# VH-VL binders against f9vpa4r286to426, part 4

Target 1, 141 residues: f9vpa4r286to426
Amino acid sequence: VIEEIKNAERVIVIGAGTSYHAGLYFSIELNRLGINSLPVIASEYYNVRSKKGDLVFAISQSGETIDVLQGIRMMRNSGAKIISLTNVIESAIARESDYKIYMRAGPEIGVAATKTFTTQLASILFILSVLKKENLKKMEK

## First folded at step 2 (VH-VL)

Design c9 (framework fv_concizumab)
Fold by ESMFold2-Fast, scan of step 2:
Structure c9 (fold): chain C 141 residues (1-141), chain A 124 residues (1-124), chain B 112 residues (1-112)
Amino acid sequence: as target 1 above (141 residues)
Amino acid sequence: EVQLVESGGGLVKPGGSLRLSCAASGFTFSSYAMSWVRQTPEKRLEWVATISSSGSYIYFPDSVQGRFTISRDNAKNSLYLQMNSLRAEDTAVYYCARDIGYSYGKYYYGMDVWGQGTTVTVSS
Amino acid sequence: DIVMTQTPLSLSVTPGQPASISCKSSQSLLHSDGKTYLNWYLQKPGQSPQLLIYEVSNRFSGVPDRFSGSGSGTDFTLKISRVEAEDVGVYYCMQGIHLPYTFGGGTKVEIK
């Protein structure tokens, strides 16, 4: 996963609602690390012209968000690789992703959007911490 | 059936303003980007503006940038084009059009359904 | 901006005969995703433009199979195998690979 993010020409971060805001934060932090990143509101996926070399990071708590699913299908068809961050094992989005990261292997949280955002941020912060340590390790060599 | 109906065109003097409206029906308006395309008296087609499905992304060509604004009201299934500082070269028939990124099992870019147009004349 | 050039400016066709329209772009319309973003529109007299063909060769819903599109890179062709009276109008090519979207100057098709 980390290697895919590091080697991507561009990381497209796609999400809807609360997941979009978590993705926006991730995208901003990736750019600060020198990784070209574009945050995308899932409902506007059709405005993104993706290509080989792009990596799509799809955030969907349920793994069934229709706009996210349609977006990753379109982007995959244009040559992009797909990483999903979801809460549900074997969800449609997870099944159609090249790489899968699970926040929790549990049931969907129907009314707790704030808690969903917090767990998405925790996963993103962990990924960012590994990317930062990889850069530090490389410099030490 | 998918329908787009424009209104708001008319005769205006240079430097004036007009607001065009487009009423959409027969499809889920909030799921599509929308565009305005104009046709000059010489029959040239010129893209004028595009707005994404949510309204978050807006695009203009240099010829109207800063003078025109595009907006939408998804609750009312309506698209708008506010035209300020109008010039003689803005004289045209203005078409509202549905812009699609993914449809019919494939994705492509451009307009698939167009309205009937509303005439804008900027003179004297 | 990408410049789209159409030839001929007009053509007059006997019913049942074929017609061919050329469209050339100032730069390649091939996207890095492997797709070529070229559309063809028809504007019949007194009507708004209607989509005929998208992505070079795909007929839009309801478009008769006598219409076909072909080409690659910068050189594209729209062919009508047997022109009918209802095919009269102005044909426009359009590129969607880069903003601003740009159109050809149009080719007027008339019946003799």
Scores: ipSAE 0.000, ipTM 0.521, lowest interface PAE 14.6, mean pLDDT 83

Design d0 (framework fv_disitamab)
Fold by ESMFold2-Fast, scan of step 2:
Structure d0 (fold): chain C 141 residues (1-141), chain A 122 residues (1-122), chain B 105 residues (1-105)
Amino acid sequence: as target 1 above (141 residues)
Amino acid sequence: EVQLVQSGAEVKKPGATVKISCKVSGYTFTSYYIHWVQQAPGKGLEWMGRINPNSGGTYYNQKFKDKATITADKSTDTAYMELSSLRSEDTAVYFCATGYSSGWYRLHFDYWGQGTLVTVSS
Amino acid sequence: DIQMTQSPSSVSASVGDRVTITCKASQDISSYVAWYQQKPGKAPKLLIYAASSLQSGVPSRFSGSGSGTDFTLTISSLQPEDFATYYCQQYYSYTFGGGTKVEIK
């Protein structure tokens, strides 16, 4: 997965609500690492032109967010590869993705949405940590 | 070993177009971004934009997006920067640069071309 | 846009002096700062990257520090070959500072 992100011509990060904000953070940090990234609010997916060489990173806690699902279908049809970050194994978004990353949220006690966001952010931070380590190695030698 | 060699000085009249080249050697051209930097006479450095030579994908400083066009030719390991509708304020030395030792990320510029002086007459 | 404010614009110093040049970013750029040396008629040369990492082949008298918004380049003991203009650069979105001319007497 890391290799797919590193080798993409552009990483389109799509999400809705809280997932969009996690994706926006991810996209900003990818650009800081020299990876061309575009954050997309899912409801505006129809304004995005994708092509072969693009990688779509789709974030959806339920894996069923309709605007995210429509977006990835449109972008895949245009030649993009799809990576999903979801909380639900075998959800529609996960099923239709080329690569899948699953988050492990604990039991639903209290504020489930906040816990899910934290789990999404943890996954994103881990991916960024691996990319940053590679970036630093290349800077040194 | 790693070397960026730019085309020679150009003298143009206002309204003209100029295209300068940056030929790379000593590394895999398609694996590293090529950046362009402007330096007006007696002034500082200003980043213009960059290209991914493998994909042709570009990213521009907003100030230059309607002035400069950056392209790359994989068959000759050469990047190009074209300036349109030249005005006297475009008189400057233009540098290409890459971060070979830093890899393909948008990092620091550890290798630079020698610079190309573009003079817009007056 | 991220603004890089560099100071001083010029400094006159003697061989052996300690010289400090500062850059202030208009927003947090973490450690995405490089420092370059440029001599008249030449292309810039990288000295420091990632705010504090010394480029291979650069003398140890050069050092960089800082994170967030405030960054410094220090030359611990000026040598005659250090006469040059120095530039900071943030490479989060590529803005250069205005430059500092170091004149060695």
Scores: ipSAE 0.000, ipTM 0.499, lowest interface PAE 16.9, mean pLDDT 81

Design d1 (framework fv_disitamab)
Fold by ESMFold2-Fast, scan of step 2:
Structure d1 (fold): chain C 141 residues (1-141), chain A 122 residues (1-122), chain B 105 residues (1-105)
Amino acid sequence: as target 1 above (141 residues)
Amino acid sequence: EVQLVQSGAEVKKPGATVKISCKVSGYTFTSYYIHWVQQAPGKGLEWMGRINPNSGGTYYNQKFKDKATITADKSTDTAYMELSSLRSEDTAVYFCATEAYYGSGSYWFDYWGQGTLVTVSS
Amino acid sequence: DIQMTQSPSSVSASVGDRVTITCKASQDISSYVAWYQQKPGKAPKLLIYAASSLQSGVPSRFSGSGSGTDFTLTISSLQPEDFATYYCQQYYSYTFGGGTKVEIK
């Protein structure tokens, strides 16, 4: 999935509510790594013009967030590849994505909303750590 | 154009297993899901689950996960729904229906089978 | 887990009447609502999709409206063939409303 992220012409990060905020953080960090990224509030998906070469990173805890689902359908129809970050196997968003990343539920329990954001952020931080490590490995030539 | 034909009515004893078929014709095999819907006598519609015939991937209503098994046979364009350990409360009409998925633009239940009545005799 | 609450459960009406059926989702489902008609002994038939789009071949007296959580099906002038049970459905995750039986007075 890392290769798809680093080779994308642009990474569109789409989410709603708490997922949007996790996505915004991810998008900012991708830009800091030199990867062109655009954060998108799911309800405003129709304002986005996507094309072949774009990669969509869709964040939805349930995998069923309607505006996220509509957004990925529209953008895939325009030629973009889709990566999903969800918690539910075989959910609508997961089944329509080219690549699927499932969030960890963790052993400890917490408040649902707080747990959701923390789990999404942990997944994003892991992806970022791999991307940063790849950059360091290149420098070790 | 599109037609869903279900197997005929069944009368079963408590504890038996029944397998209902739904044969699809006139539809693009790689662009739809098949759903199963239960309707108990005098009651409303209740979604049971669906299958992607291309992948065999299933998604169930939690209420039916341990009662119903949905399968598909690509070679015959036929989906199946098997009910195990039948009880009188499983007496119902069972419908299959199609949903076009990504790439076709239809996400509602556009075509329905005629229904199969399963009666569990007490 | 999205719940669809449909009202009324039944309505007695005469030919020529305007009939209105409502459906409320427990969370925002945008326009992912379909309406089905079921006549006695038959399979359901799609009437409306995307909350307000009329299915091909369905008479124009049927109309749908709403977005978000509140949806309505209207039959502007009831015909004899319209006595049936009507169901709303959110097709985001496949929950049906409880149904509304439109009966002859």
Scores: ipSAE 0.007, ipTM 0.514, lowest interface PAE 13.6, mean pLDDT 81

Design d2 (framework fv_disitamab)
Fold by ESMFold2-Fast, scan of step 2:
Structure d2 (fold): chain C 141 residues (1-141), chain A 122 residues (1-122), chain B 105 residues (1-105)
Amino acid sequence: as target 1 above (141 residues)
Amino acid sequence: EVQLVQSGAEVKKPGATVKISCKVSGYTFTSYYIHWVQQAPGKGLEWMGRINPNSGGTYYNQKFKDKATITADKSTDTAYMELSSLRSEDTAVYFCARGRYYDILTGYFDYWGQGTLVTVSS
Amino acid sequence: DIQMTQSPSSVSASVGDRVTITCKASQDISSYVAWYQQKPGKAPKLLIYAASSLQSGVPSRFSGSGSGTDFTLTISSLQPEDFATYYCQQYYSYTFGGGTKVEIK
């Protein structure tokens, strides 16, 4: 999955609600690392022109968010590869993705915490930490 | 019961091509990656590549990208690995293994085929 | 590339002994580590995944620990069926350690 992200011509990050906000953060950080990224609100998937060389990173806790599912189908048909970040094994979105990342339950952090956003952010931060470490290794050359 | 059953041993001449099969049963073939691993005589394990049977997508170890071609046939629940331009250095046992591709945190190999010995000699 | 350095390459042990095998990654791989057991003429068998999770059906005398770059497989009380070669693997990008042969003393 890390090599797919590093080698993509563009990473389209699609999500709805709190998943979109986690995806927006991810997209911003990818651009800071020199990886071209576009955040997309799932309900507006029809505005996106995708092609071969694009990688779609789809975030959906249930794996059943209809706008996310329709978006990945449209983009896959245009030649894009699909990575999903979801909680449900064999959900529609996971099943139709080329690569799958499932969120792990972290320790609960207080009663007011938005658990969905927290677990999505933890997964994204892990991916970013790996990408940043590889980028630093290149600079050692 | 999950089983990965590989084709039988092969003896080939230098320059030949060999195609090894890995037939799957006891689970949904398209729900897991199939990985291929090389083990030269008396040596350790080396990962060669993987395929997602659901999408047909492949990913290779750079060392094997020009040597190995991995494919899958959904109609027969069978994965294949083809080795081209065989040399004596390709003599090894080749294993297929199932990986949990639905989570980057769980990409380990939980079930393995029995192995296929490929011998390259004059 | 990520290198996995496994030690020792071999160990002689008796039934009932505690056996410890270590594996060092050349860079941080979090907990993307699995341990496999291989007997002569057989395929490897998964023992541990995610550095410390015991695979279903594997005896509780096997345990894994570690995170980041340093990992350990422990067999708390060696049994006759445990004489085999053990391999660590990082499955972040799929490299194996060199293996450790556990032999009868």
Scores: ipSAE 0.000, ipTM 0.508, lowest interface PAE 15.5, mean pLDDT 82

Design d3 (framework fv_disitamab)
Fold by ESMFold2-Fast, scan of step 2:
Structure d3 (fold): chain C 141 residues (1-141), chain A 121 residues (1-121), chain B 105 residues (1-105)
Amino acid sequence: as target 1 above (141 residues)
Amino acid sequence: EVQLVQSGAEVKKPGATVKISCKVSGYTFTSYYIHWVQQAPGKGLEWMGRINPNSGGTYYNQKFKDKATITADKSTDTAYMELSSLRSEDTAVYFCARDYWGSGRYPFDYWGQGTLVTVSS
Amino acid sequence: DIQMTQSPSSVSASVGDRVTITCKASQDISSYVAWYQQKPGKAPKLLIYAASSLQSGVPSRFSGSGSGTDFTLTISSLQPEDFATYYCQQYYSYTFGGGTKVEIK
């Protein structure tokens, strides 16, 4: 997953509602790491031109957000690879993704929107920490 | 062979809650979304939302997000839609319909017969 | 939100007539358009999907065409059982057109 992110020509981060805001944070941090990234509000997916070399990072708590699902289908058909971040195993978005990341809320099921945002941010922060650690190892050489 | 069978007509008072069912047979329940569609008397069709019975994941039309709750029970091959805080404007026939949720996009190829919900004092 | 504008709202026709119904999407939906027939007191029945594909068991007098934003349903020779209301639907994000009532002249 990490190598796919590092080697992408562009990382398109798509989500709706609170997932979009988590994705916006991720996209900003990717650009700070020198990785070209575009945040996309899911309802505007049709305005995005995607191609081979692009990677789509799709964020959807339920894995069923229709605009996210339609967006990844369009972008996959244009040659992009798809990574999904969802909480639901075998959801439509997860099933149609090349790579799948699942982040559950722990011993209890999490439902509240604020808890969902926190869980998504935790996953994003973990990914960012690995990317930053890889950069530090290369810089010391 | 494929059938979607809905529960019978309901008459409810304003402020009540109603839960209608859509029992499926003749196919693998978990391979298809179940959608809910509202049709007010003499009016057209309006999409309300869908559920993936495999995951329990739902997606709603924003107009109905605070009104409708869609659920599914895999053990009985039944989808449900609950309407809360009923008002006279909720008087309508409600339909369930299926579409395949695998790769690609698919139409609503089979529909339930409809359930009339009447809200009156 | 994708709007589907369907016209006409109603048409009066005779058996044997050619009936054409149009549907315009507010944005490009490729070919993700279905057409449904609804008779009074009944559930809708799928006629056409993917803009132009005839559903199994549907008579060949029904045909669909279009892509992008402009779509058409045609009934080449109207039969008595075809008097009904017809709806287009985009299944990109599930909006229906307003419906067209085909009624006897």
Scores: ipSAE 0.000, ipTM 0.542, lowest interface PAE 14.8, mean pLDDT 84

Design d4 (framework fv_disitamab)
Fold by ESMFold2-Fast, scan of step 2:
Structure d4 (fold): chain C 141 residues (1-141), chain A 121 residues (1-121), chain B 105 residues (1-105)
Amino acid sequence: as target 1 above (141 residues)
Amino acid sequence: EVQLVQSGAEVKKPGATVKISCKVSGYTFTSYYIHWVQQAPGKGLEWMGRINPNSGGTYYNQKFKDKATITADKSTDTAYMELSSLRSEDTAVYFCARSPYSYGLRYFDYWGQGTLVTVSS
Amino acid sequence: DIQMTQSPSSVSASVGDRVTITCKASQDISSYVAWYQQKPGKAPKLLIYAASSLQSGVPSRFSGSGSGTDFTLTISSLQPEDFATYYCQQYYSYTFGGGTKVEIK
């Protein structure tokens, strides 16, 4: 997964609602690392032009968000590779992705929107930490 | 001690295919990317693509994806680049070059000497 | 894709001169910039990597600086062997600048 992100010409991060905001954060941090990234709100997927060499990072807690699913189908048809970050094993989005990352949901904590964002952010922070540590480790020797 | 040695100059007719080799020595072939770079006469450098010799995985510049095919043979420590359907605008010197895998360190530290491909009738 | 705009395209200089070459990226590329020297009929040679790190064996008169989108290569006191074409490269996705030919005056 990490290698795919590092090798991509552009990382398109697509999500809806709370997932879009987690994706926006991820996209900003990727750009700070020198990785070209475009955050996309899922409902606007049809405005995105993708091509071979692009990597789509799709965030959907349920793995069934229709605009995210339609977006990844369109972009895959244009030659992009798909990574999904979902909470549901074998969900529609996960099934149609080249690479799959599953979130750890944990126990229910009242405010669903806040909990979902925190879980997605934790996964994103882990990915970012690996990208940063990989670069640092290789620089040492 | 690190060396990348390329095959010799080629003269081809339009429509032909050419395959250029890049044989490496002095390091572990599977621990570094091999890149290919085009330089047209009197022009600058343009990246074409790369290969991971360990996995065989490739990544291409979109401009060259339908023109170039990059391969590697671990048994001979040799990378290859094929150009298909040659046209006069493919006349150029082609270089192979090595880079580390880490994305913060993918600069080209060693280069092959270059192979001139001339396309003419 | 990321564009690298290099300037000047050529410069006429004398031995002992300070030469500065600039390179501007169309987007933030952190410090993922290398500089190469190419002499006629030869392969490029790495001079600088990570924007400012001098490659082993390269004379200290060569230096690089910059981060983000603006980068420079400086030759503090030009020597006869330095007349060549110089290229910047961003190695996030491997785009080269157009080159700068350093010519004898």
Scores: ipSAE 0.000, ipTM 0.524, lowest interface PAE 15.5, mean pLDDT 84

Design d5 (framework fv_disitamab)
Fold by ESMFold2-Fast, scan of step 2:
Structure d5 (fold): chain C 141 residues (1-141), chain A 122 residues (1-122), chain B 105 residues (1-105)
Amino acid sequence: as target 1 above (141 residues)
Amino acid sequence: EVQLVQSGAEVKKPGATVKISCKVSGYTFTSYYIHWVQQAPGKGLEWMGRINPNSGGTYYNQKFKDKATITADKSTDTAYMELSSLRSEDTAVYFCARVYKGYDWPYYFDYWGQGTLVTVSS
Amino acid sequence: DIQMTQSPSSVSASVGDRVTITCKASQDISSYVAWYQQKPGKAPKLLIYAASSLQSGVPSRFSGSGSGTDFTLTISSLQPEDFATYYCQQYYSYTFGGGTKVEIK
């Protein structure tokens, strides 16, 4: 999954609510690493034009967020590859993704939305740490 | 007060179609998914699928994908489940249940309909 | 598919007994487990969600525990109204355990 991110022409990071904010952070950090990235609020997916060479990184705790699901379907039909970061095995978003990453978030209720964001950030930070180490390995050769 | 009220018992012949309703009240219909669960006589619970009443988007258990059609009517706050090409093994009690969707994480069934018995008999 | 293996299938108990029901998930499901009580001819009723959270209005003699793959429902002192069938459910992708019938002895 790291190779797909490194080799993407553009990484579109799509999410709703707190997932969008986790995705925004990820997108900013990818750009800092020289990887072209666009954060997308799921409800505005229809404004995005995707093409072959694009990679979509979809963040959805439930794996069933309808705007995220519709967004990835539209972008997949335009030739993009899909990576999902979800908490639900066999969810609609996971089933329609080329690559699947499952997070281990606990149940979230009421004000626990902050916990969801923190868990998503942990997954994103891990991915970013691997990407940064890959860059260092290239330089050490 | 939250209520999910299902239509009454049905007796059908093999090959028939049946449509079960689940009318909700006491909450905002579009803020919750409606799930359907099958319980064969003397057996346990089996999840069938769900609908997002706001979008009409559905997600089915593969076992029921070609048997069940779930729909929703926002104007009447009613979800429906239609079973086609009925066979004796479809004889069961069918329950609707709501699942909160205001957050983007897995949620449980906090309120259930009373159940609808569908009997398929020749 | 995530499979939920529930045990025992039935248990005979007396009023005042401690009853323990277990549920094993085939995969790590964190705490996304609910427990339901079903009486004959009735719809299931939510007792426990998030593995250990007691639903409002449910008596405190009911408790849930566990995380990952192993989950337990405990009734600390069985009452006459507790004779019913109990189901665990993982709501990661919505599969139910086979049920446990708690019968009077």
Scores: ipSAE 0.019, ipTM 0.642, lowest interface PAE 6.7, mean pLDDT 85

Design d6 (framework fv_disitamab)
Fold by ESMFold2-Fast, scan of step 2:
Structure d6 (fold): chain C 141 residues (1-141), chain A 121 residues (1-121), chain B 105 residues (1-105)
Amino acid sequence: as target 1 above (141 residues)
Amino acid sequence: EVQLVQSGAEVKKPGATVKISCKVSGYTFTSYYIHWVQQAPGKGLEWMGRINPNSGGTYYNQKFKDKATITADKSTDTAYMELSSLRSEDTAVYFCATDLRYSSSWYFDYWGQGTLVTVSS
Amino acid sequence: DIQMTQSPSSVSASVGDRVTITCKASQDISSYVAWYQQKPGKAPKLLIYAASSLQSGVPSRFSGSGSGTDFTLTISSLQPEDFATYYCQQYYSYTFGGGTKVEIK
């Protein structure tokens, strides 16, 4: 997964609602690491021109978000590779992805939307930490 | 019981517009895409476009982009498909359809009965 | 635009015959293919989804197979109620095949 992110010509991060905001943070941090990234609101996927060399990072807690799924289908049809970050094993989005990352969900405490955003951020922060360590290792060698 | 019920047959003159309806029942209208499919007499099926009834967002087959306008009315659980500047080649049966198995709307497990639109002078 | 090429356009068969219909996609669509049956004057009916999954209520004589670009619908022993037109459909952009009319001899 990490190699796919590092070798992408562009990382398109697609999500809806709170997932979009988590994705926006991810895109900003990727650009800071020298990785070209574009955050996309799922409902506006049709405005995105994707191509071979692009990597789509799709964020959806349920793995069933209609606009996210349609977005990844359109982009895959244009030659992009798909990574999904979901909470549900074997969800539609996960099944249609080349690479799958499953979120770690804590116990339910009654505030699902806020909890989902926090879990998505935790997953993103972990990915970013690995990418940063890889960059340091390359500079060292 | 899930049902998609379409409006009745229409006969129109060239240059007219027609608006056909698809009223849904038995499921949450705003949670699933509604699609429209054209079938010309003696011909096959051709996908025209879809609408997200919650947002009103649409996506069209390029062939129909300037011909068809798809809308949805959440207050009546009804989707609409309007054809403008009618020509004889628009004569066809039009179907609405949805996929209730997957919110992704991959295929169509529920269909309306079809609406015949005849364009003749 | 993904093109779906269906063959044959028509087939004449007798009750009890094995009928096979093929569908070729212009590009790799994994297993994202559905098959429909349509009788005159009626809406299409879903038979198969995800290339090989049988829709609930559909007789077991119908089966689907294939992945990538090549897909097949098989009717193992044709029954009188099976005379209809059959269509394949891909999921990415909802393109249908041209249809195969199954006619009684």
Scores: ipSAE 0.006, ipTM 0.526, lowest interface PAE 13.2, mean pLDDT 83

Design d7 (framework fv_disitamab)
Fold by ESMFold2-Fast, scan of step 2:
Structure d7 (fold): chain C 141 residues (1-141), chain A 123 residues (1-123), chain B 105 residues (1-105)
Amino acid sequence: as target 1 above (141 residues)
Amino acid sequence: EVQLVQSGAEVKKPGATVKISCKVSGYTFTSYYIHWVQQAPGKGLEWMGRINPNSGGTYYNQKFKDKATITADKSTDTAYMELSSLRSEDTAVYFCARGHYYDFSGYRPFDYWGQGTLVTVSS
Amino acid sequence: DIQMTQSPSSVSASVGDRVTITCKASQDISSYVAWYQQKPGKAPKLLIYAASSLQSGVPSRFSGSGSGTDFTLTISSLQPEDFATYYCQQYYSYTFGGGTKVEIK
């Protein structure tokens, strides 16, 4: 997964609701690392033109979000590779993805309303930490 | 029960090509990487590359990128590794191994292994 | 390229002994370290992952520790079936240590 993200011509991050906001953060941080990234709200997937060389990072807690599923199908048909970040093993989105990552629980903050966003951020922060370490290795050459 | 079963030993002449198979059972083939590892006689382990059987996407060790070609056939739950332009230094046991995609129970690179395939390159 | 330096290359031990094997990464790899056991003529077997997590079915006499650059595999009370070669691996980018052969004294 890390190699796919580093080598993509563009990383399209797609999600709905709170997943979109987690994805927006991820996209901003990828751009700061020199990785071209586009955040996409799932309900507007039809406005995205994808191609071979693109990587789609799809975020869906349930793995069943219909707009995310339709978006990845459209973009896969255009030649993009698909990575999913979901909480449900073998969900529809996970099954339709080339690579799958399962969400990790974040720090306990005692507020149920923020739990989903916190676990998505924990996973994204871990991925970013690995990417930053690899970037540092290149600078030390 | 998870099993990875590799094809039998091969004896090849210099310049030949060899294709090794790794047939899996006991799990969903498309949910895990298949890695390939080289072990020269009396030597240690060296990672060669991996494939995602679902997408066909591959990632290689730079040392092997022009030597090895890794493929997968979803219809037969079989991964393959082809070595081209064989030389004596390619004589080794080749292992396939299952690796996890990123997960929260600990990213485990190689939890199940094939039994190994000896490739001997001799004139 | 991350180098994994494993020591010692061999150790002679008796049943019941405590055996320690060390592995040093050339750069910080957090806890992305696994340990494998290989017996002659056999495939390697995963013992430890994430530096300190015991693989299911592996005896509790095996333990791993460390983070960053320095890692250790410990066998608390060596058994006859433990005479084998052990390898560390960083799975940040997949390099193995040189191996440690645990031999009968």
Scores: ipSAE 0.000, ipTM 0.510, lowest interface PAE 15.3, mean pLDDT 82

